Miniprotein binders against Guanine nucleotide-releasing factor 2 (C3G). Designs and how they scored, part 8

Target 1, 226 residues: Guanine nucleotide-releasing factor 2 (C3G), of Drosophila melanogaster (Fruit fly) (o77086r1339to1564)
Amino acid sequence: KSLEIAEQMTLLDAELFTKIEIPEVLLFAKDQCEEKSPNLNKFTEHFNKMSYWARSKILRLQDAKEREKHVNKFIKIMKHLRKMNNYNSYLALLSALDSGPIRRLEWQKGITEEVRSFCALIDSSSSFRAYRQALAETNPPCIPYIGLILQDLTFVHVGNQDYLSKGVINFSKRWQQYNIIDNMKRFKKCAYPFRRNERIIRFFDNFKDFMGEEEMWQISEKIKPR

## First folded at step 5 (miniprotein)

Design s3
Fold by ESMFold2-Fast, scan of step 6:
Structure s3 (fold): chain B 226 residues (1-226), chain A 89 residues (1-89)
Amino acid sequence: as target 1 above (226 residues)
Amino acid sequence: SEEVNRLIDEIAKHLEELGNPEFLRFAIEILNQAIQRLSEGNPEAVRLLKLAIEWIDLALELVGDPETLQKVSDAFNRILDELHKIIES
C-alpha cells in the first residue's frame, strides 16, 4: 500500500514537473511573478498542500498510538519516495514531520532518530551540500526539489549583474543559470514506468480540508501543553 | 582589458568542464565577445584569444578525450600568462 501510494504520488509529481517550461523558471527567477509561471506555481502549490495535508492528518487523530502508526506509515512512504528519486514529495512529507506542531510532540526515540536522519539530506550547511551531492549522483528518472532550484536561480539573478562593464556578459552568472537549466532538462526526459491508479492520483491532485498553521499549533498545544 | 583577464580566469576555473560540449560552446561565445571588445587596440591579445578558441574547438571536436582535455588546460594556462604580460605592460 505504501509502495502504491508513493508510486502514484510520483506519477503526479512527474506530470506536474514535466509541464514546467524553462521560460517560466527564468521569469520567476527574474520577477518572482506567479502569473507568468502557472505550471511552476501549480507544482509549488502541490508541494505545500501535500505538507499541510500530512500535518493535518496526523494532528486530527485523537489517539497517541494511532498518531504514531500514521507517522510510521508516512516514514514508509518516504523511504519508497527516496528510492524512486522523488525528492519533491519526499521533502514535502519531511517538512510535515519536522514541522513545529508535529516535532514538539516528542515522538518515540526510533521515530525521532529516523526523522533526524532524513533531515540530514536537507541540512542547509555548506549551501545544501548533502542534497546537491545526492542529486548529482542521481540517475533519471528523478524529481528534484524545485524550491532549491528557484532559490539558486533567484540568488544568481539578484547577486550578479547580467553584464560586466562595456557590454561583456557576466560569465559566472550565465554559467550557473546554464547548469541549473540543463539539469532540469535532463530530469524531464525520463518517465516513470508505473501503472496509474486514477483514484489515488485524483485524491492527491485535489487536496481539501487541511488546517492552517495557527490551527495546527492550537491542536498541537492541546495534545501536549507547553 | 583587465576585464578580459578576469574572463579568461573564469574560464580557467572551469577547466574540469572541458568535457561538456555546451560549456565549450558557451566559452567560445564569451571569448568572441572579448575579441570584439579588444579589436580596436590590442592585436596580440586578440591573437591569443583566437588561439584559445582554437583549443576549445579541438576539445569540442574530441570531447571526452582525457589527453585533449589536459592539452587544452595546459594551453589555457600558457595563454593566460601571455595575456597578463601584454595587458599589464
Scores: ipSAE 0.000, ipTM 0.164, lowest interface PAE 16.8, mean pLDDT 75
ESMFold2 (binder alone), alone request of step 5: mean pLDDT 69; pTM 0.599

Design s4
Amino acid sequence: SEEVNRLIDEIAKHLEELGNPEFLRFAIEILNQAIQRGDLERLLKLAIEWIDLALELVGDPETLQKVSDAFNRILDELHKIIES
ESMFold2 (binder alone), alone request of step 5: mean pLDDT 58; pTM 0.355

Design s5
Fold by ESMFold2-Fast, scan of step 6:
Structure s5 (fold): chain B 226 residues (1-226), chain A 89 residues (1-89)
Amino acid sequence: as target 1 above (226 residues)
Amino acid sequence: SQEIHDLAKEVSRILQELGDPEMVDFAVEILKQALDRLQNGDPEAIRLLKLALEWIKLALELVGNPELVEEIARRLNEAIDKFSELLKQ
């Protein structure tokens, strides 16, 4: 059932997100060292594995109708994730459906239009305006997209000097960092009320049945030659 | 003013001994601004003190000692309460 799957994905995301310590995020923004950010790295790896797993699931299917059915199943899961404010897994699945190997295949117009409408949320042309607006209107519980948080902290760090001149602190840089951190803390405090299904959670926590990027392109080209 | 000076000196000493160097400079700057605001009767002093506390907590968390973080947070909350009482005067 797509609803139960989305709920269990959200419980796992919440667990991993809550384990991230604020110092890990600040240290990553400063030097991007994975060794100093183990919980952040685990959460980011989970996002990537989820995306690759979804792509592999679709590409593995030999029958076009079967591929369409699986894409529709992912779309149903995504709709549930969006309603429960799980932007992280929502975007992981969207990144799969909008990936090169998947996107280049010919899909029915309905599927193409739905995926295109989902992409509107993460349109980066106005510094992710649509996503930032949606997030600002979101009440906890919520799992935000960690990628944008890391991007914002990194841009604030590299785009602004620590000091405006020798001995004069760049107060604006510190205020921007504070606001990003404060929003992250807010989302970490509220729990989802869903009942745990250990079998489904264990599957997503340990899933490993997915292809690498080169293999995905080779299979995509076999399905629809360039 | 002597009371305010003593509190700021104590907080600065704690941060210099236990905090992350980058965060310490920022927290000290916010404390200075809070003191200026308090001197001029600006109600923003309390907001700046709360902001300083958040950054001080983050500086201390970077050293990885939760008991130390709790103790310093307690002392800083006491300082904030004292500054709040001074604003009433």
Scores: ipSAE 0.000, ipTM 0.203, lowest interface PAE 13.1, mean pLDDT 74
ESMFold2 (binder alone), alone request of step 5: mean pLDDT 66; pTM 0.536

Design s6
Amino acid sequence: SQEIHDLAKEVSRILQELGDPEMVDFAVEILKQALDRGDYDRLLKLALEWIKLALELVGNPELVEEIARRLNEAIDKFSELLKQ
ESMFold2 (binder alone), alone request of step 5: mean pLDDT 59; pTM 0.369

Design s7
Amino acid sequence: SQEIHDLAKEVSRILQELGDPELLKFAVEILEQAIERLKEGDPEAVRLLKLAIEWIDLALELVGDPETLQKVSDAFNRILDELHKIIES
ESMFold2 (binder alone), alone request of step 5: mean pLDDT 60; pTM 0.409

Design s8
Amino acid sequence: DPEIRELAQKIADLLKQLGNPEFLRFAIEILNQAIQRLQNGDPEAIRLLKLALEWIKLALELVGNPELVEEIARRLNEAIDKFSELLKQ
ESMFold2 (binder alone), alone request of step 5: mean pLDDT 63; pTM 0.473

Design s9
Amino acid sequence: SEEVNRLIDEIAKHLEELGDPEMVDFAVEILKQALDRLKEGDPEAIRLLKLALEWIKLALELVGSPEALKRIAEAFKEVLEKLSEALEN
ESMFold2 (binder alone), alone request of step 5: mean pLDDT 61; pTM 0.450

Design t1
Amino acid sequence: DPEAIRLLKLALEWIKLALELVGDPEALKRIAEAFKEVLEKLSEALENGDIRELAQKIADLLKQLGDPELLKFAVEILEQAIERLKE
ESMFold2 (binder alone), alone request of step 5: mean pLDDT 64; pTM 0.491

Design t2
Fold by ESMFold2-Fast, scan of step 6:
Structure t2 (fold): chain B 226 residues (1-226), chain A 87 residues (1-87)
Amino acid sequence: as target 1 above (226 residues)
Amino acid sequence: SPEAVRLLKLAIEWIDLALELVGNPETLQKVSDAFNRILDELHKIIESGDIHDLAKEVSRILQELGDPEFLRFAIEILNQAIQRLSE
């Protein structure tokens, strides 16, 4: 079940990722303008909705045993996502399990240890060294974490001038941008061979049943008072 | 004259950088060939005084490379250099 769910999540992510046009990514990195990057915005919004949906799913459960059961199911789904190189949904679910409202609840030691090990992949204090190494060793098909691609493009744009002097183009800046984009294009070329389950795909493409951040904290504190 | 020299230096630097950074030998050759054709056409158009259509000619030549995003970057770089020459 968990495998099929991960496969369907990956097919939807791949579809949204493939629709992103390179000019959208470049424009967003330069201007941060969502209106000119519709496919990019839909992809990033899907990441956020996935995270909030998972948090809401866990917090709505009245029984502690049921909460642990669902967290373990999410962990199992994440293991499948990691194996199939879907970093996007993997990180979306990780962001849910490592969120304040979820993390503060009492979990079995095994659950806490597994989540900590997953967080090692995205340790930003090392400029995402572990993630960058994993990605470099990854062969397509793969869905990378778009947030880091946008961050890298923004840093290149901010850190380098368009011209070295009047009339002299900074080709090195444009070449750095090209290499970041070329890596993204590499992952867009290969398709996942999974069989579609339209019921599951429609659920994830249209899920809208999730709580806001304030409501999540209120419910978290009700479950485990300070 | 000074602007033409600047454009030629940029073209040479770009070819050298492309040859150094691109790992595909076939792509390196295609990039080199395409840019040499652009330089040749640039000289002809400048000598004729017809700089207005240069961007169109550059785009036409670069289409042979077949990589839309690389072509976009190459065209943008060259069009900016050509525009500076025409100032």
Scores: ipSAE 0.000, ipTM 0.188, lowest interface PAE 12.1, mean pLDDT 73
ESMFold2 (binder alone), alone request of step 5: mean pLDDT 65; pTM 0.524

Design t3
Amino acid sequence: DPEAIRLLKLALEWIKLALELVGDPELVEEIARRLNEAIDKFSELLKQGDVNRLIDEIAKHLEELGNPEMVDFAVEILKQALDRLKQ
ESMFold2 (binder alone), alone request of step 5: mean pLDDT 62; pTM 0.423

## First folded at step 6 (miniprotein)

Design c10 (from u1, 23 letters changed)
Fold by ESMFold2-Fast, scan of step 6:
Structure c10 (fold): chain B 226 residues (1-226), chain A 99 residues (1-99)
Amino acid sequence: as target 1 above (226 residues)
Amino acid sequence: SQEIHDALKEISRALQELTKALEKDPNDEAIELLKFAVEILEQAIERLKEGDPDAVRLIKLAIEWLDLAVELDPNDESLRKVAEAIERYADAIEHVLNE
């Protein structure tokens, strides 16, 4: 079951990722304008909804044993996502398990250690060195972490002038932008060979039933008081 | 040289065609990529007129941005033909400059 869930999540992620047009990513990096990036917004919103859904599922369980079972199920799903190179959903679930409201709860040592080991992949120290190395060694099909792509494009845009002087284009800036885009395009060409389960896909495509951040903290504190 | 002069004339014509394309369809999703290609190509042409061989690198970069625009609208034959023309002339200029 965990495998099928991971496969269906990956098919949906691939569909949403493939729909992202290059101008959307460039405009977002330049203006941070969400209205001009509709497919990019759907993809990033899906990431956030996935994370908040997972947190809400765990926090709504009244029984500690049931919470542990659900966390273990998410860990199994994450292992499958990592094997199929779906970094996007992998990191969405990781962000849920490593969120404040979840992390502060009492978990078995094995769970805590496993989540900590997963966090090593996305450690932002040394400019995400571990993630960049893993991605470089990854063969398509693959769904990369869009957040880092957006960050890289934004840093290139902010850190470099469009012109070195009046009438002299900054070639290095335009080349760096193109290279980031071309790498993204490479990952869009390969499809996953999984069979669709429309019931599961529809569920993830129509996310609802998740709490806001304030409610999550309140429930977390009720489960384990300060 | 005559070859560079001829290539400049053709690339300038291609730039005019790209500029016209930006005006035709305000809802064209490729517009932003075309704007990048046009901006880079305008600068490349001016630098090439001054004899700067690094202009070839800018022309090639403009073609790369144009190819991305073509992929967004693969049925636009005019954009594809312009991209192919610019690429041919960029190769001719590079060949002449490397001699």
Scores: ipSAE 0.077, ipTM 0.563, lowest interface PAE 5.7, mean pLDDT 80

Design c12 (from c9, 20 letters changed)
Fold by ESMFold2-Fast, scan of step 6:
Structure c12 (fold): chain B 226 residues (1-226), chain A 99 residues (1-99)
Amino acid sequence: as target 1 above (226 residues)
Amino acid sequence: SPEFNEAVRKLAEALDLLSRAIETDPNDPAIEFLRFAIEILDQAIQRLSNGDPEAIRLLKLALEWIKLALELDPNDPAVQEITDALNRLKDAVDRLRES
């Protein structure tokens, strides 16, 4: 059940991720232009939709025990995603559970501690050391967190000139960009061996009924007034 | 929300402090790290205004560059401004993560 959901989420993420072309990532890092990065935009948009869908699912439940059950179900799905090396959906769900509207509701100690432990993976301390270490130990198939890839490319772009002087290419900059790209290409080559469930995939490919941020805060404050 | 508005205000203050730090010591060996932090912070603020959940991760990355700047030059004449910017950014991140 939770395993099948995680598998289908992973198949969809893999499909979207493999469609991303390298020029899209480079152009986005250079000018942040979404028009020139349609597959990248679709992949990052899917991350955001997943996060907002999970938040909306939890906040729409009127009963505290039902909200707790759904949070536990998301945690179970996240554990399966982590085992599958699907960092994308794993972090999307984590961003939902660690969002202000959800986090402020004060969950049972066990839930709070488990979410806290998941957050350790994305701690930005020492340039995301924990995540980078986990990723380095990961064997394909794997869906990495695209946000850090974009961030690294942006760092390399803004931190280095294209030319050291007229006609002299900054090879260090180009080499750093190549290494980031090569790593991304490595993750794109391996397929997940799961059987498709089109009903579940279509659901995740077309969830459009989630709340906006403003509405989520209003609902959260109604559940637990300040 | 009051927390969101206060966080945005603190982010704007952090940007101002970092800009002042660069002006205070233009020969700072860590000036490029501060410029990276400013660029990342600017982008994060824009994404935050659009409700992008990734904004918080960018803010945390800006924190790392500011920390590196302080480590590279702990006796910088602008160390107080850089430290104040770091603290405001930390507070903003905490406010955005909690209620």
Scores: ipSAE 0.000, ipTM 0.086, lowest interface PAE 16.1, mean pLDDT 80

Design c13 (from u1, 14 letters changed)
Fold by ESMFold2-Fast, scan of step 6:
Structure c13 (fold): chain B 226 residues (1-226), chain A 99 residues (1-99)
Amino acid sequence: as target 1 above (226 residues)
Amino acid sequence: SQEIHDALKEISRALQELTKALEKDPNDPAIEFLRFAIEILDQAIQRLSNGDPEALRLVRLALEWVQLAIELDPNDEAIKRLAEALREFAEALSEILKQ
C-alpha cells in the first residue's frame, strides 16, 4: 500500500517538523552549531536516514528484477508524497534514487526518465527556481525541504553584514531572514488529517542496519562492475 | 494620536526594563533577537515621525523578533511585556490608519 506508507511517512515528518522552533534554524544558520538546534538536527538526521535506508534496501537485493520492483515502489511512494506536499521525504527518496551507487546501475528506460524528471524539481541551477516556484504555489499542509531553508538563511547571514556601520542594523538582512522563516511558520500551522498506523510509523522512526557510503559503493560495483 | 501616545509610553517602559535585563546576561542568544527588535523599533519611530506608513510594517517586524526571543526565554517577564506593548502599538496604529 504505497499510499498508506506515504501518509505515515508524512505524519512522522510533520511531527518532527512542527517540533522545530524557529530560533533553532536562525541559530544554526548563524553558527552551524548543532547543540543549539536539537529538533532541527533530529529532523535532518531523519532525512539522511530515510535516504540511506532506501539506498540500502535497493542495494541489498541480488536480483535485478527485484531491484526494479523496489525502485518502482519508491517511485509510487514519491508520487503520493509530492501530491500531499511532503517535499522532505520526497527529496530524501529522490536523493537515494539519484545517488551515485544507485544511479550507475542498469535501469529500465522508464525508471531513468521518471527519476530525471523528478530531479528537475530540485535542480540547483538558477538558485532552485523550479522548487521555489512549486513551493510558492503550494497551500498548507506542507513539509518543505529544510535543507534549502537552512541554505538560504546561511547565505543571507554570510552575504550580509549585521550592521551597515557602527550601531546601524542592516534592515535588508533582517527582512530577508524574516521572509524565509515566515514561510516555515505558515506551513507549521496546518495538520495532516491522516489516520495513524503505529506499526508503520515505528518502523520509519527506528531505521537500523543501513549501509554507509563506502559499503554502498562496494556493493554497487559488485552488482555492475566498473 | 492619543492611542499612539499611550502605546509608545508602554513600549518605552518595556524597553527600559529590557535594557536593564540585557545588562545582566550579554551572552544570551535572546539578547541578539531583542537588539534587532529594538533597532527596528527605533527606525519605526523615526518613520512614524516623518509620516511614513512603512512604520506599521517595521513595528510588526520588531514584534516578530521579540516573539522569537520569547521562544528562547519563555519565562522572561520583560520580554513578554515588550511583546504585549508592541502588539498593542501595532493594533492601535492599524486602527488609526483604517479609512
Scores: ipSAE 0.000, ipTM 0.326, lowest interface PAE 11.4, mean pLDDT 77

Design c14 (from c5, 21 letters changed)
Fold by ESMFold2-Fast, scan of step 6:
Structure c14 (fold): chain B 226 residues (1-226), chain A 99 residues (1-99)
Amino acid sequence: as target 1 above (226 residues)
Amino acid sequence: DTRLEQAIDYVNKALEHIREAMQRDPNDESVEMVDFAVEIIKQALDRMQEGDPEAIRLLKLALEWIKLALELDPNDESLRKVAEAIERYADAIEHVLNE
């Protein structure tokens, strides 16, 4: 079951990712205007909804053993996502398990160690070296983490002049932007060969009834008072 | 070299087509991408006259920015012809400069 869920999540992510047009990413990096980046916005919104859905599902469970059981199910799904190079949903679920409301709860050492191990991938030290190395070694099909792509493009835009002097274009800035975009294009070319399960896809495409941040903290604190 | 002279002429004609495309009142976002391509092409022309192989990489970079502009305005026939011309001439120049 966990495998099928991961496959369906990946098919949906791939569909949303391939709809993103490169101009949307460039425009967002420049002015962050959501109206001009509709497919990009839908993709990033889906990442956030996935994370909040997972948190809500765990926090709604009243029994500690049931919470642990569900966290282990998410971990199993994440292992499948990592094997199929779906960094997007993998990191969405990781962000849920490593969120404040979830992380502070009483977990068995094994679960804490596994989550900590997963966090090593997205460690920000050395400019996300671990993630960049993993991605560089990844062959398509792959769904990369869009957040880092947007961050890199924004930093290149803000940190580099368009011109070295009046009328002299900064070729280094343009090459850096192109390389980021080219890598994104490379991953869009290959399709995943999974069989579609429309019921599961429809579920993930229409997330409903997840908790807001404040509600999550309140429930977390009821489960384990400070 | 006659082929280098032909390539320079073809790239100059591509610049004329780009000017026409810009005057067609294109999308504001695509204009910025085309402006980058124009400046890169001008530098590529200078490198071509000097026999510098870097001209090939510059033309390919300019082509990529034009392709991005075409994604915003895919029906811009002038811009599409420019992309086709640069792609063709980058190949021709590579034969000349790498011998």
Scores: ipSAE 0.000, ipTM 0.333, lowest interface PAE 10.6, mean pLDDT 77

Design c15 (from c6, 14 letters changed)
Fold by ESMFold2-Fast, scan of step 6:
Structure c15 (fold): chain B 226 residues (1-226), chain A 99 residues (1-99)
Amino acid sequence: as target 1 above (226 residues)
Amino acid sequence: SPEFNEAVRKLAEALDLLSRAIETDPNDESVEMVDFAVEIIKQALDRMQEGDPDAVRLIKLAIEWLDLAVELDPNDEAIKRLAEALREFAEALSEILKQ
């Protein structure tokens, strides 16, 4: 069932997210060193693997009706993820459905309209206002979108000097970093009350079969030639 | 009140010690993390003077920055001792402010 799948995806996301240490996030923003950020890298890799797995799953199907059936299944899973405040996996699947190779294929009007409505959440206008408002209204348990957290920390780091002059600390930069980190810690404290299904969790923890971006475009063009 | 005055004094002493460490060798990677802890401790002092229990959270955050400094420079015994002292202090302060 789509609900059980969404619950198990969320338990895996929560496990990976909770393992991330605050120093990893800060060091990544500063030097982007994978050796110092192993849990963060595993979590971001999982987001990317989920997205690419979903794209590959859809593109491998030769029958249009089967592709539509699978897209509808992903949409059902996404609706459950959104209800349980798992923005991370929700956005991973959305990034798959809204990817060029998938989006260009002919879908029923209902599917296209649903995906467009989902995209409203991640509209980048006004610095992701829609997402930030949704997140601000969300009570734990919650898994936020890690990509925006990393983007915010990177912008704070790159856009602000550590010192305004020799020995004069840039307080604004450090205060901004503090607030981002404090919000992240808030989400790490609450656990989801779901019962574990290790078979489903192992499946999502072991993505090995993806096509690269170039292969996805080639397959997409074979399905719907230009 | 006497306990509060002692807590403020200890925090001010820790802040002074950390500030001096920054002045001595600002080129050290770990010094940047110590610098951030200094700013957080300054805010904690302000909140303590206001009686705001959020001071405990700020002290715990400062400990995390010092722990990062220890990770970057494991041979710096001063940073390790400061992190341990602040951790102990955070527990004591939490008991006082929590009620």
Scores: ipSAE 0.000, ipTM 0.165, lowest interface PAE 17.0, mean pLDDT 74

Design c2 (from u1, 39 letters changed)
Fold by ESMFold2-Fast, scan of step 6:
Structure c2 (fold): chain B 226 residues (1-226), chain A 99 residues (1-99)
Amino acid sequence: as target 1 above (226 residues)
Amino acid sequence: DTRLEQAIDYVNKALEHIREAMQRDPNDEAIELLKFAVEILEQAIERLKEGDPEAIRLLKLALEWIKLALELDPNDPAVQEITDALNRLKDAVDRLRES
């Protein structure tokens, strides 16, 4: 069940990711304009909705044992996502489990230690070295974390002049942009060979109800007061 | 240098094909990539005239951007022009590598 859920999440992520056109990513990095990047915006919105849905799912459970059961279910799903190289949904769920409202509830040591070990992948020290190494060793099919791709392109664009002097192109900037785009295109190759389950896909494609951050903190404080 | 003059001529022919591709399908999804290629190639020509070895690296970078544009599957007229541009650019690189 957790495997099938991870597979269906990955099929939806792959569908949304492959619809992203390279010009959308370049234009967003340059102008930060969502209107010119509709498929990119849908993909990033889906990441955020997934994270907030998972947090809301956990926080709405009245029983502590049921909350622990659901967290363990998300951990199982994350393990499957990691094995199938779906970094996008893996990180969306990880961001939920490592969010303030969830983390402060003081889960059992086993859960806390496992989530902490997952966080090692996204340790930002040394410019996300662990994640970049994992990604470099990954063969398609793969869904990379779009947030880091956008951050890298934005950094390259803002941190480097288009020209080193009047009429002299900054080769390093253009080469860095090319490498980021080429890696993204590389991961668009090879489809996942999973059988579609439309019921599960439609569920994840239509998140109707989730809490905002403020509501999550209020409910977390009710569950475990200071 | 006759080799240099011939290489520059090939690059100019590649630029003409790229501009034709952009003109035939102004809504081509690859237009942004082709614009990057044009800027790089124009700079490569100036570096070639100056005898700067970085020119060859710029030509190779432009070639990669053109390959990405081709893979975005534009309409037939644009595909042919982009392919012609790619071939002219390969000719320029090969000419510069000789001897």
Scores: ipSAE 0.005, ipTM 0.414, lowest interface PAE 10.2, mean pLDDT 80

Design c3 (from u1, 32 letters changed)
Fold by ESMFold2-Fast, scan of step 6:
Structure c3 (fold): chain B 226 residues (1-226), chain A 99 residues (1-99)
Amino acid sequence: as target 1 above (226 residues)
Amino acid sequence: SPEFNEAVRKLAEALDLLSRAIETDPNDEAIELLKFAVEILEQAIERLKEGDPEAIRLLKLALEWIKLALELDPNDESLRKVAEAIERYADAIEHVLNE
């Protein structure tokens, strides 16, 4: 049941996201030190593992029709995730379906068109305007895409000096950092009212036995040679 | 005037308390947030003495960073006193500047 799966993925994402402390995010942007950002690291690792798990699940199927059925199941799950404002898992699955090893395989036109329409949300034009507008219109509960939050904090840190001149603090940098943090806090306040299914949650909380990037490309090339 | 000078003095006292709070727990993860608050509050006070109208906006920014640190330790009495002082005396300064 795609809806129940999406709900359980969202409960797990909410747990991991809520545990992230604001200092972890700031320290990541400055030092990128995993020891000082353990909850942030677990949340980003979960995003990556889910993406790689989805890719591996598709690539391991030997039958083309079974691969297509699984991709359609992921698309259905993504539609539910988007409706419940779980941008993080939505983008994890989108990153899988739009990855090189997966995208290059021969898919039916309908699948290709749906994935392309999903990519419109994360179009990088005008500094991710489409995503930022969608997020601004979103009412909690919501799980934002942590990757863009980290990118924004890194860009503010790298692109702006701490001082405009000796002894003169760059107040614009400090305001930009604060606004990013304030938006993150806003989404942490509200809980999802879904009923827990521990079997499904345990499955997603324990990803194992998935392929690395190099192996995915090798298998993709065997399925469809250049 | 006298009310303005008193508010500036109280903000300087708050800055001293904030700086001491950082020194008493050098391993607190909140220190990164508090360092930003210290730097902003220092410049806000300097700009107040120069009559810069943007000083109030900077006081509010410093307060927000202190509030973030308070979420990590809601029982920090020193930070709570600093936050209360900034709220009270920023309002007093804003009132004087609007006169």
Scores: ipSAE 0.005, ipTM 0.385, lowest interface PAE 9.8, mean pLDDT 79

